# Ledger of designs, part 29: VHH binders against 8-oxo-dGDP phosphatase NUDT18 (nudt18)

Target 1, 325 residues: 8-oxo-dGDP phosphatase NUDT18 (nudt18), of Danio rerio (Zebrafish) (Brachydanio rerio) (q568q0)
Amino acid sequence: MDSQSSILEENLEKILRGEGLEFDSVAEQVDPVTLRKNVCYIVGAVIFNSKEEVLMVQEAKRECYGRWYLPAGRMEECESILEALQREVREEAGIDCQPITLLLVQEQGPRWVRFIFLAEETGGSLKTTAEADDESLQAHWWDRKSPLPLRAHDILSLIDAGLKYRRNPWFPVTQPVDFPCHVVCQRLFLTFISSRADADDRLWLLMSNNNTSHHPRLPIVVSFRTYISKAVSKLIEDCMPSSYISVHIRGILGVQHNGRIPGKTDGICFNTLVLLENTEEGAEIGSPPSLETDCYRWQEVTNQGLKAKIIERIKDGSVLPFQSL
Short names: E, the ipSAE of ESMFold2; O, the ipSAE of OpenDDE; V2, 0.75 times the mean of E and O plus 0.25 times the DockQ between their complexes.

## First folded at step 18 (VHH; framework vhh_7aqx_2)

Design ko (from u4 with Y31S Y32S S33A W101S Y105S; at its last look DockQ between E and O 0.01; V2 from the best seeds 0.00; counts 0 for: pae E 4.5 > 2, placed apart)
Fold by ESMFold2, look of step 18:
Structure ko (fold): chain B 325 residues (1-325), chain A 125 residues (1-125)
Amino acid sequence: as target 1 above (325 residues)
Amino acid sequence: QVQLQESGGGLVQAGGSLRLSCTTSGFKFSSSAMSWFRQAPGEEREFVGAISGSGRRTDYADSVEGRFTISRDNAKNTFYLQMNSLKTEDTAVYYCARDISGYSSGLTEEYFDYWGQGTQVTVSS
């Protein structure tokens, strides 16, 4: 088995397991992002007690004073995503927590990216009004039925997603992994599934052609500010501009971040599962879209076990959801 | 061209049953999760239920759990809503929709890029 095939298959398995990979040298040429200068990350927590009541905090900020929300806040310098989560829950609610899984990654155009976690209480004590400060006024367990004046209603679907995941998970546990990244970018698991008469589906992956490397790598697309979805569309426009393509961001296979060195490791790499549909009339059904550049090529996944894993994730939607607002 | 077409709506008596179909074309149906939504007059559209691309996972709104069943036939590019023990509050226009996120289970309507024209279901006393 040649060394390029073994390396590719090992790397694909690592990404499917939610593990990190090294960046290729092309990504090293772009300027790093800096937290609070040109990127903003928000963490939020869905935490239930044994009665399936959800942890809520009463806002101290003037614009939403006295209204209730999930524990949530901005990530600070020199901390990982998980450290930010634990700090925010402790500061706002008085509760220590451990993450169970990411539930949702959201982007609000160029303004911010938000990481919503399902987590469990591991200690601490609910913040009371005697402990009110600029972070929050107090914290309560909410029965999800009694009237409660909410800061915003977007959290209701997040709470429901957390409850559903707790009862019956539909994607593997996905947590950020400790790998440094200097830009906001996506490593693309960009797929096309073709059908042929009287045969099983075939799976194709878009691969990057690296002039300095003799083994294939998944494409890395650097985002302007925090525009995750626009970066995917830009790649499609660059390499398939004559094709009519439907782009389906299926979700996130993994998140890489470190945060240790301000101005150098403030970026995030998303390992993103994308499914393409070629909607052009008369296109070959058994072939992926034509490429109009030699920077990329289509690679068929011929390892049957690996192919089956990827196709199953696509068909059952077994990936961490992503939402562009 | 993606097309979704509901059928099977009509007038039924309370306690009765009805089976809706959503026939699809122009996309790889077996790779797509699908959902049913409904909208009663004067109400916002609400999630009814979802089914994954393989058909192995289904989810339902609390209001229909135990009475409605979603299934799919990938060979026919069609999925179904079996509606049993119908109540007058089930009166609505029913829509099928394609889920672009893989399987959102109705997390947000923004995940649904194509919607059928709707089929009227009227449940009489």
Scores: ipSAE 0.300, ipTM 0.690, lowest interface PAE 4.5, mean pLDDT 85
Fold by OpenDDE, look of step 18:
Structure ko (fold): chain B 325 residues (1-325), chain A 125 residues (1-125)
Amino acid sequence: as target 1 above (325 residues)
Amino acid sequence: QVQLQESGGGLVQAGGSLRLSCTTSGFKFSSSAMSWFRQAPGEEREFVGAISGSGRRTDYADSVEGRFTISRDNAKNTFYLQMNSLKTEDTAVYYCARDISGYSSGLTEEYFDYWGQGTQVTVSS
């Protein structure tokens, strides 16, 4: 096996396991993001007790005073995503928690990202009205049936997602991994499946064709001004200009974040699984879309084990959901 | 059934021009990158040039760059190799092939699943 192929396969396996990869020189031309200046990260927690009640906090903010929401808040400088989660839950609910998994990532452009966790209580005590402060008035276990004045109804879908996951986890446990990134970007696991008559499907990955790279690399796309999801579309338009190519963002395989150096490592790298489909009538499904640039190339995944894993993830949708709001 | 058929080969004097055609059937031609290869006697088959599905992208071997031009007519399911300033070294059997990798630029022959029968090009001194 060509040493280069082996490295690629190893890297792909890492990504599939939710592990991180170090950034190579690809993102050096983009200005770093700075938390609370030009990017905002929010963490939220869905926490259930043994009675399947959900942990809710009553808002102390003037705009939504007395209304209830999930424990959630903005990340602060020099903290990891997990630290932020634990901090917010403690501050707002008086509860110590451990994250089980990322449950959902939401974006409202590259400047606003919310991380929703399924978490479990590990200690603490519910915040009471006697402990009310600027963070919250009190915390309560909500049975999800009793009337509760909610700040917003968007939490209902989050709670539902948490319940569903607990009952039937449909993707592997996914936790942020400590890898520094200076921008908000996506490492694209961009796939195409070609079918052959009476043969196994072929799996293709779009790879960056950089002369400076000793091995094939997954493409990295940076988007600061547009939705993260749109960055993928733009790349596809540039590489494969066709009205008949459908881009399916399947979800996230991993989240890389460090956050330890303000203004330098405040970025996030999403390892994103994408499936391309040619929807052209009469199109031959036997080959990936034609490339119009030499910046990228299709690489067939020939390792049968790896191929099977990737295809399974695609078919099952066993990835962390990503939503654009 | 997928079919590729080359035509336009023949004898030409050095410095002359020749235009090869590859007519295809049995697949969605406009969605496929196509390539030309050639094989001289006693030599390995070598990449000549490629064209993307849309025809917007072309690539050529260094040996033919500036002299050969590839084009395609998707309405006719045909692509072409215009050969100008032909040299004796260009003598070979020329093959057209379908690229199933999206665009391999001739780097990997395994990604060409269908080949024509070839057409002989002979350049005399």
Scores: ipSAE 0.248, ipTM 0.639, lowest interface PAE 1.6, mean pLDDT 91
ESMFold2 (binder alone), look of step 18: mean pLDDT 80; pTM 0.821

## First folded at step 19 (VHH; framework vhh_7aqx_2)

Design m1 (from k2 with K28T; at its last look DockQ between E and O 0.67; V2 from the best seeds 0.73)
Fold by OpenDDE, look of step 19:
Structure m1 (fold): chain B 325 residues (1-325), chain A 125 residues (1-125)
Amino acid sequence: as target 1 above (325 residues)
Amino acid sequence: QVQLQESGGGLVQAGGSLRLSCTTSGFTFSYYSMSWFRQAPGEEREFVGAISGSGRRTDYADSVEGRFTISRDNAKNTFYLQMNSLKTEDTAVYYCARDIWGYSFGLTEEYFDYWGQGTQVTVSS
């Protein structure tokens, strides 16, 4: 096996396991993001007790005073995503928690990202009105049936996601891993599957064709002004203009974040699974779409075990959901 | 063009059974999770159940759990809703939908990009 192929396969396996890869420096022309200056990260927790009640907090903020929401808040400087979650839950609800898994990632462009966790209570006591402060008025276990004035109804979907996951986990436990990144970006696990009537499916990955690199690398895309999801579409449009190619962000395989050095490592790298599909009617596609640039190349995954794993993840949808709002 | 079409609806007595089908075209069917929804008159549309692209995973609403079964035939680009022990409260228009995610199992309707036209199911007492 070509040493290069072996390294690639190993890296792909790491990504599939939710592990991180070292961040390959994006072109020097991209300014680092700075938390609370030009990027905002929010963490939120879905926490259930033994009665399947969900932990809710009453808002103290002027704009939503007295309404109820999930424990959620903005990340602060020099903390990990997990630390931020635990801090917010403690501050708003008086509860100590252990994150179980990321449940959902939401984005409104590169400047706003929200991380929703499924977590479990490990200690503490519910915040009472006597303990009211700027963080929250009080906390309560909500039975999800009794009337409660909610700040927003979007939490209902989040709660449902938590319940569904607890009952039937549909993706592997996924937690942020400590890898420094200076921008908000996506490492693309971009796949194309070609089916032949009488043969096994062929799996292709789009790779960055960097003349300076001794080994194939997964493409990294940075979003500047548009939704993170649109950055992928733009890349595809630029590389393979076709009206018959559909781009599907299937979800996230991993989240890389350090956050320890303000203004330097405040970025996030999403390892994103993307499926390209030819939507042309009757098209028997034996090969991936032609590229109009030399910046990228298609690499066939020939390792049968790895191919099977990737296709399984696609078919099972066993990935962390990624939602553009 | 992506198309979804429901069939198999009709009138059935309480305690009876009915099988709905959703035939699809315009996309690689096995790569997508599919879901069933229903809407009764004057009510909001509600999730019924879902099945992963591979067919290995299914999820159901509590109201239909144990009575309804979802399956799929990827070779036919079709998935099914087997409804047993039907109740009058099951009366609704049933819709099939494609999941934009890998596997969302009936979270919000916003997670679905294509819908069928629906098929009427009426359960009489």
Scores: ipSAE 0.731, ipTM 0.881, lowest interface PAE 0.7, mean pLDDT 92
Fold by ESMFold2, look of step 19:
Structure m1 (fold): chain B 325 residues (1-325), chain A 125 residues (1-125)
Amino acid sequence: as target 1 above (325 residues)
Amino acid sequence: QVQLQESGGGLVQAGGSLRLSCTTSGFTFSYYSMSWFRQAPGEEREFVGAISGSGRRTDYADSVEGRFTISRDNAKNTFYLQMNSLKTEDTAVYYCARDIWGYSFGLTEEYFDYWGQGTQVTVSS
C-alpha cells in the first residue's frame, strides 16, 4: 500500500488545493443530466469598486420591478460556470469582470444550484436607464449604507462575506475547474475523528473499494431529482446502519464542470468535506463506525503533514460554504 | 449527548462590562465553530459573533464590533463573550450555539444544531 498510499496522498493534496481530479465513473445507472431539461445552474456576483461599494442591478422582472439585487442569472448551454458569470454581469450591469473565488454554493432541492462569486471589475461601463431592457433597468455602485429597496435581503450576508474575504481570506481561492462530468455528484472527503483521552486524535477517511483501480479512490455519491446534501446521508444510512451518526457537510474543497457537450457534460462534481459525528452518549470511540458493505473501507491518515492540513481545514472552517435551502 | 451551558449573565450599568461563558460537553469541541446569538423579548434571535474551532477566526455583527470579543479555551471546552461598553440595546437573553457548517456567516439559525438554554443580560441606564 506504500506506492498506492503515495498516489492517494498526491490526489488528496490536489483536492485540498482545489485542483480537482479527472472524474471517476459511477456504479449507479444514471443518465447524464441535461442543462435546461433537468438541471438549472445560477451564477451571481459580488463586485466592489475602490470605495468598497458593491455592484447592484435594478430588476426589470415584473415580480420585483425596480428592486435591487446582485447581478445574477441562469447558465446557458455550452458555457463554463465562469463564462456564465462574466456574461451575466456584462448583460445586467455593463461591467466586465474576472472571478476571484466562489463565496457560497447553494441548492434548492433538485430545482437549481447557485454559485455566488467574489469578482473584480476589469472593464466596461455601468448600464444606464437608457440601456434598460428585459435583463435589468440599470446598474450602480451601492455604498452599503444608503437606503436601497432590495429584491431580497439574503444578499446582505453575501456582500459582507465578500468584503471580509477580500480583506482577510479564510479559505483557499476556490474556482470551478475544467473537468467534464455527466451527473450532479459529490466526491466525498469524508472524515471521522476518533479520540481517546490518553492519545492524540486519529483521522480516518472513507475510501471506495473499487478493485478495478490500482489506487484508492474517494467515494462518489450521485444526486438525481433530490437534494445534493441528502445523497451523503443516504450513503451513510446504506453503509453504516448505526442510527447514532450525524453527518456534517462542512463545505466544498472544489467544483468540477465543463458544460461543452449538451446532454453529456452538463453535470457538476463537488469535492465535499464531510465530518461524521458519533452522537452516542459518552462517545469517545477509538474506531470509526462499522461498515455493512464491502464497497467501502476506512483508511487512517498516518502522514502527519497531510493529517495536520486536513485537521486545520476542519478546525478553521477553511472551506467554501455549501447551503441547502 | 451534546450539551451547551451559558453562564455569567446579570444586571450591569450602561458602559459596564460582562463576560459570558459557554461550557460544552459531549463532542470534540475544537472541531466545531461556535457562535453567540441574542434575543430581546418579542424580537427574533440575532447573530452576535462567531469563532472558528481553532480560535484563529472571529466574526462579529456590526452592532457589537469593537465592543465585544469572542475567545475560546479548547483545553476547557469553553468559549467566551467579553462584552464591553454595554448599552441598553444590548439587553437580551444570550445563547451559545454550535455551528453545523465549518464556519458560518450567520445566515440563519437553521445551521446551528445545538443551543444553550440562554443567560439574561440586562443593561440599565
Scores: ipSAE 0.769, ipTM 0.891, lowest interface PAE 0.8, mean pLDDT 87
ESMFold2 (binder alone), look of step 19: mean pLDDT 84; pTM 0.859

Design m2 (from k2 with K28Q; at its last read DockQ between E and O 0.77; V2 from the best seeds 0.84)
Fold by ESMFold2, last read:
Structure m2 (fold): chain B 325 residues (1-325), chain A 125 residues (1-125)
Amino acid sequence: as target 1 above (325 residues)
Amino acid sequence: QVQLQESGGGLVQAGGSLRLSCTTSGFQFSYYSMSWFRQAPGEEREFVGAISGSGRRTDYADSVEGRFTISRDNAKNTFYLQMNSLKTEDTAVYYCARDIWGYSFGLTEEYFDYWGQGTQVTVSS
């Protein structure tokens, strides 16, 4: 092990812990994204009281007037994701909140990304009909059983995810971390598992080659106008075109965002765990797919402690879910 | 070629027990969470329970919790549904499915890429 390997392993550990890494440069000629021009971020909250009733708001919008939904809304300029969450819950429900964890990130490309949080009430009081405005008519704790006219039923699975997490978390607390980013992108924790019948599995990570760097770095893929998840598939098609590969985005290890400078820091970096599956016949694959470019290389993870941590995350799906809608 | 095959279905009296198996092949089984689903005639398919790749975590639908147990044997590429205290409303075709999302515990069916053909469980009064 040399100093470059030690730096890489330290960085991998930070990513696994959800701490993130300072964002590095990306490809030339990539303009920064701008909130509400070519990106739109939505926050939503799942908040329970001590009786496991969920916070709901009654919609004031004409299209869904009087129907009920989770507190949710669009992120505004100069906000962090957490600030947007707290503002939306306060505006729609009258409640102050503290985020506990992201539960789910949903996406239809950079123009529509929704961050669903589990959060807890820390103050305020439920909005009453006397306080009705354009944001909402009122807020209520719902027992999840009584009849309630919902704006849409998509929130039922989100509420269930929140209940499951608070009762028995299946991934580490994952909060957005304060790092500026000018594009919507993924830093890929891209894994391949090779196996033989009589030996321990071997874990491989895809690394970027960088002639100007003293240590290898994880690949970064930028998303422009199509599904964010699609950028991973494009990278695979470009560097492994002769291989039969299924790409499994297992989930998110971390989310990096800052939002402080409109038009410059409106991007997001997802640190994404990806498992590649070779679809050629047989479950025993002895080596990672051939790379038809010198832009990347496979790096075996030989540190047994680190290897075990990564394999455990893969086997147990202990990652924040990332859903393309 | 990924394959999932359920077995162990049949006719059983209410209050009885039955054990389903899902035998798998063609993939690195221990790296994938697995789930059971069921579908009664004329109804939508519903989540029954899930087990993580290592087997360390299981989750169940409220309607079966305390009565059903999921386990897996990674050396045999097989996972199981032990159904106890069966009720007539448990009558359904039971499916096993592979989870590519990591661990979805039935949050959505979209991230289950391979499904078994199903095995009928009929619970009689």
Scores: ipSAE 0.851, ipTM 0.930, lowest interface PAE 0.6, mean pLDDT 89
Fold by OpenDDE, last read:
Structure m2 (fold): chain B 325 residues (1-325), chain A 125 residues (1-125)
Amino acid sequence: as target 1 above (325 residues)
Amino acid sequence: QVQLQESGGGLVQAGGSLRLSCTTSGFQFSYYSMSWFRQAPGEEREFVGAISGSGRRTDYADSVEGRFTISRDNAKNTFYLQMNSLKTEDTAVYYCARDIWGYSFGLTEEYFDYWGQGTQVTVSS
């Protein structure tokens, strides 16, 4: 096995396990993002007790005073995503928690990203009205049935997702890994499946063809103004006849973030699983779409074990949900 | 062209059973999660259940849990909704839909790009 192929397979395996890879320099001189200046990250927690009650906090902010929401807040400088979650839950609810897994990532472009966690209580005491401050008025375990004036109803879906995951996890535990990134971007695990008559499906990955590195790398796309989910579409439009190619983000395989150096490592790299669909009538189903550029190349995954793993992930939908709001 | 077509709807008495089918074409069926939705007159469309591409994962709305079962036959590009112990409140037009995400389990209708025309299910008292 060519040393290059082995390295690629190893990297793919790492990504599939939710591990991180070193961030490759983006060819384009992109300015680093800075937390609270040009990017905002929010963390939120779905926490259940033994009675399947969900931890809620009463808002102290003027705009939503007295309404109830999940413990959630903005990340601060020099903290990890996990640290931010624990801090917010403590500040708003008085509860110490341990994150179990990312449950959902939400985005409104690269400037606003929310990380929702499933977490468990490890200690602390519920914040009371006597302890009310600017962070929250009080915390309560909600039975999900009793009337509660919610700040927003979007939390119901989040709570439901948390319950479903607890009962039957549908993707592997996924937690942010400590890898520095200076921009908000996606490392694309971009897949195409070609079917052949009387043969096993063939799996193709789109790889960056950088003349400078003899090693095939997964493409990285940076998001500037548009939805993060649309960045992939743009790449495909630039590389392929777009009229017949549908781009479907399946979900997130991993999240890389450091956040320790303000304005330098405040970026996020999402390892994103993407499935391309060719909708062209009469298209040769046996090969990936033709490329109009030499910047990328199709790489067939010939390792049977790796191929099977990737196909299983796609078919099972065993990926972290990524939602554009 | 992606196509979804529901069948198997009809009139049934309360306590009875029906099996709906959704036949699909125009895409690699096994690589997509599929869902059932329903809409009663004057009501909003609601999620009924979902099944992953592999068929290994299923989810149901609380209102149908234990009574309805979703399955799929990838060789036939078809998935099913077995409805048992039907109630009058199950009366609705039932729709099948393709999930463009990994597995949305009815999180939002926006994650579904293709829908069937629907099949009427009427449960009489």
Scores: ipSAE 0.885, ipTM 0.950, lowest interface PAE 0.5, mean pLDDT 93
ESMFold2, look of step 19: ipSAE 0.823; ipTM 0.918
ESMFold2 (binder alone), look of step 19: mean pLDDT 83; pTM 0.859
OpenDDE, look of step 19: ipSAE 0.821; ipTM 0.918
ESMFold2, look of step 20: ipSAE 0.821; ipTM 0.917
ESMFold2 (binder alone), look of step 20: mean pLDDT 84; pTM 0.862
OpenDDE, look of step 20: ipSAE 0.843; ipTM 0.927
ESMFold2, look of step 22: ipSAE 0.816; ipTM 0.912
ESMFold2 (binder alone), look of step 22: mean pLDDT 84; pTM 0.863
OpenDDE, look of step 22: ipSAE 0.856; ipTM 0.936
ESMFold2, fold request of step 23: ipSAE 0.804, 0.844, 0.807; ipTM 0.906, 0.927, 0.909
ESMFold2 (binder alone), fold request of step 23: mean pLDDT 84, 84, 84; pTM 0.865, 0.867, 0.867
OpenDDE, fold request of step 23: ipSAE 0.879, 0.882, 0.875; ipTM 0.946, 0.946, 0.943
ESMFold2, last read: ipSAE 0.830, 0.849; ipTM 0.922, 0.930
ESMFold2 (binder alone), last read: mean pLDDT 84, 84, 84; pTM 0.866, 0.864, 0.869
OpenDDE, last read: ipSAE 0.885, 0.882; ipTM 0.949, 0.947

Design m3 (from k2 with S104V; at its last look DockQ between E and O 0.58; V2 from the best seeds 0.73)
Fold by OpenDDE, look of step 19:
Structure m3 (fold): chain B 325 residues (1-325), chain A 125 residues (1-125)
Amino acid sequence: as target 1 above (325 residues)
Amino acid sequence: QVQLQESGGGLVQAGGSLRLSCTTSGFKFSYYSMSWFRQAPGEEREFVGAISGSGRRTDYADSVEGRFTISRDNAKNTFYLQMNSLKTEDTAVYYCARDIWGYVFGLTEEYFDYWGQGTQVTVSS
């Protein structure tokens, strides 16, 4: 096995396990993001007690005063995503928590990203009205049935997702891993599956064709002004213009973030699983779409175990949901 | 073009059984999780159940758990809703839908991009 192929397979395996890779391929011309200046990260928690009640907090902010929401807040400088979550839950609810898994990532462009966690209570006491402050008025365990004036109804979907995951986890536990990144970007696990009537499915990955790298690397795309999800579409349109190619962001395989050096490592790298599909009717697609650039190349995954694993993840949807709002 | 079409609806007595089908075209069927929804008159559309692309994973609403079963035949680009022990409250228009994320287990309608036209199921007392 070519040493290069072995390294690639190892890296793919790491990504599939939710592990991180070193960030080495971002163009030097991209300015670092700075938390609370040009990027905002929000963390939120879905926490259930033994009665399947949901931890809710009453808002103290003027614009939504007295309404109820999940514990959620903005990340601060020099903290990890997990630390931010624990801090916010403590501040708003009086509860100590342990994150179980990321449940959902939401984005509204590269300047706004929200991380929703499923977490469990480990201690503390519910915040009372006597403890009201600028963070919150009080906390309550909500039975999900009794009337409660919600700040927004979007939390209902989040709560449902949490319940579903607890009952039947559909993706592996996924937590942010400590890898520094200076921009908000996606490392693309971009797949194309070609089916032959008389043969096993062939799996192709789009790889960056960098003359400077000794081994094939997964493409990294940076979003500047548009939705993070649109950056992938743009890349595809540029590389393989076709009206018959559909781009499907399936979800996230991993989240890389350090956040320890303000203005330098405040970025986030999403390892994103993408499926390209040819939508042309009747087309037996034996090969991936032709590329109009030398910047990228298709690499076939020939390792049968790895191929099967990736295809199964796609078919089962065993990935962290990534939602554009 | 992506198409979804339900069939198999009809009138059935309480305690009876019915099998719905959703036939699909225009996409690689096995790569997508598929879901069933239902809407009773004057009610909101509600999730019934879902099945992963591989068919290995299923999820059901509490109201139908143990009574309904979802399966799929990827070779036929079709998935099914087997409804047993039907109740009058199961009366609704049943819809099939494609998951845009490829997993959809009990998520809201916003996570679906294509829907069938629906098939009427009426359970009489």
Scores: ipSAE 0.776, ipTM 0.892, lowest interface PAE 0.6, mean pLDDT 92
Fold by ESMFold2, look of step 19:
Structure m3 (fold): chain B 325 residues (1-325), chain A 125 residues (1-125)
Amino acid sequence: as target 1 above (325 residues)
Amino acid sequence: QVQLQESGGGLVQAGGSLRLSCTTSGFKFSYYSMSWFRQAPGEEREFVGAISGSGRRTDYADSVEGRFTISRDNAKNTFYLQMNSLKTEDTAVYYCARDIWGYVFGLTEEYFDYWGQGTQVTVSS
């Protein structure tokens, strides 16, 4: 195998393992994002005790005063995502925690991105009403069955997912990796499957061309003043305009963030698994869509072990879920 | 071109069994998770269960867990709902659906791009 293929395959394996890659620069002029100016990140925690009761906090905010929710809050300057999680759980519930895995990433258009973690208690003591402040009134373990006035019911599916993950994980442990990023973007594992009735499927990845690099790189799409989920559709419209392509974001392979320098490293890179479907040519397509630009090319994944790993992640949905609200 | 067609519905007595099929065409079936939903008269559609593309992973609503089993035959582009120990509360139109956005989490209609026309299941006492 030549050195170009070996480097690419090594990088693909790192991303599949959730290790990430140093962030590549983007080609266009894009100002760095700034926390609390044009991005808002929220962290939230699902934590169970030995009785499978879930950690809940009683809200102090006036519009939901006295109602219960998961520990959650906004990420602050100079924090990693994990530091924000640990700080919020400590502040709202009095509990020290260690993350087990990201469980869900959510977006609400350009307004915010929320990171929900499955985590475990490592210390601390539940916050009591004597310790009530503007962050929370108290914290309790909830048996998930007794009546409890909830702030919102969106957390019930998150709690269920946390229980199911603890019992039988369906995707590899995925935690944010410490790599700085100045924009909100996605590095794309953008896949196409070509099929013939009497042959094995072929797996294709879209690669960017780079005249300053001796190896191919995965495409990066930047979101600005739009949904993160829409950015990949824009790339497809730009490079495959003659094809009828449905874009299926299957989920996230990894999250990269550092947060150390306000206004410079407030961005996040998502390593995103995407499956393309050609909706007009049917299921029996022998080759990937034509590209109308020299900026990208299709690379077949011929390493059978790597191909099998990627295909199984697609077929089993073994990726960190991503939800666009 | 994507087609989903349910079959196998009918009338059955409580405590009985019934097997539904969803036959599919026009897409690479093994690359997509598939789900069953049901809708009783005057109610919203509700999730019944899901199966991953390879068939290795399944998930069920609490109300049917232990009684219903989802399986798939990727060579036939078909997946199934085996319904045992049926109750009158299981009476509904049953729909199959294709998953758009990875693992079925939060289970709303926005996760599914194609739906079958439905098959009626009626459980009598």
Scores: ipSAE 0.770, ipTM 0.892, lowest interface PAE 0.8, mean pLDDT 86
ESMFold2 (binder alone), look of step 19: mean pLDDT 83; pTM 0.858

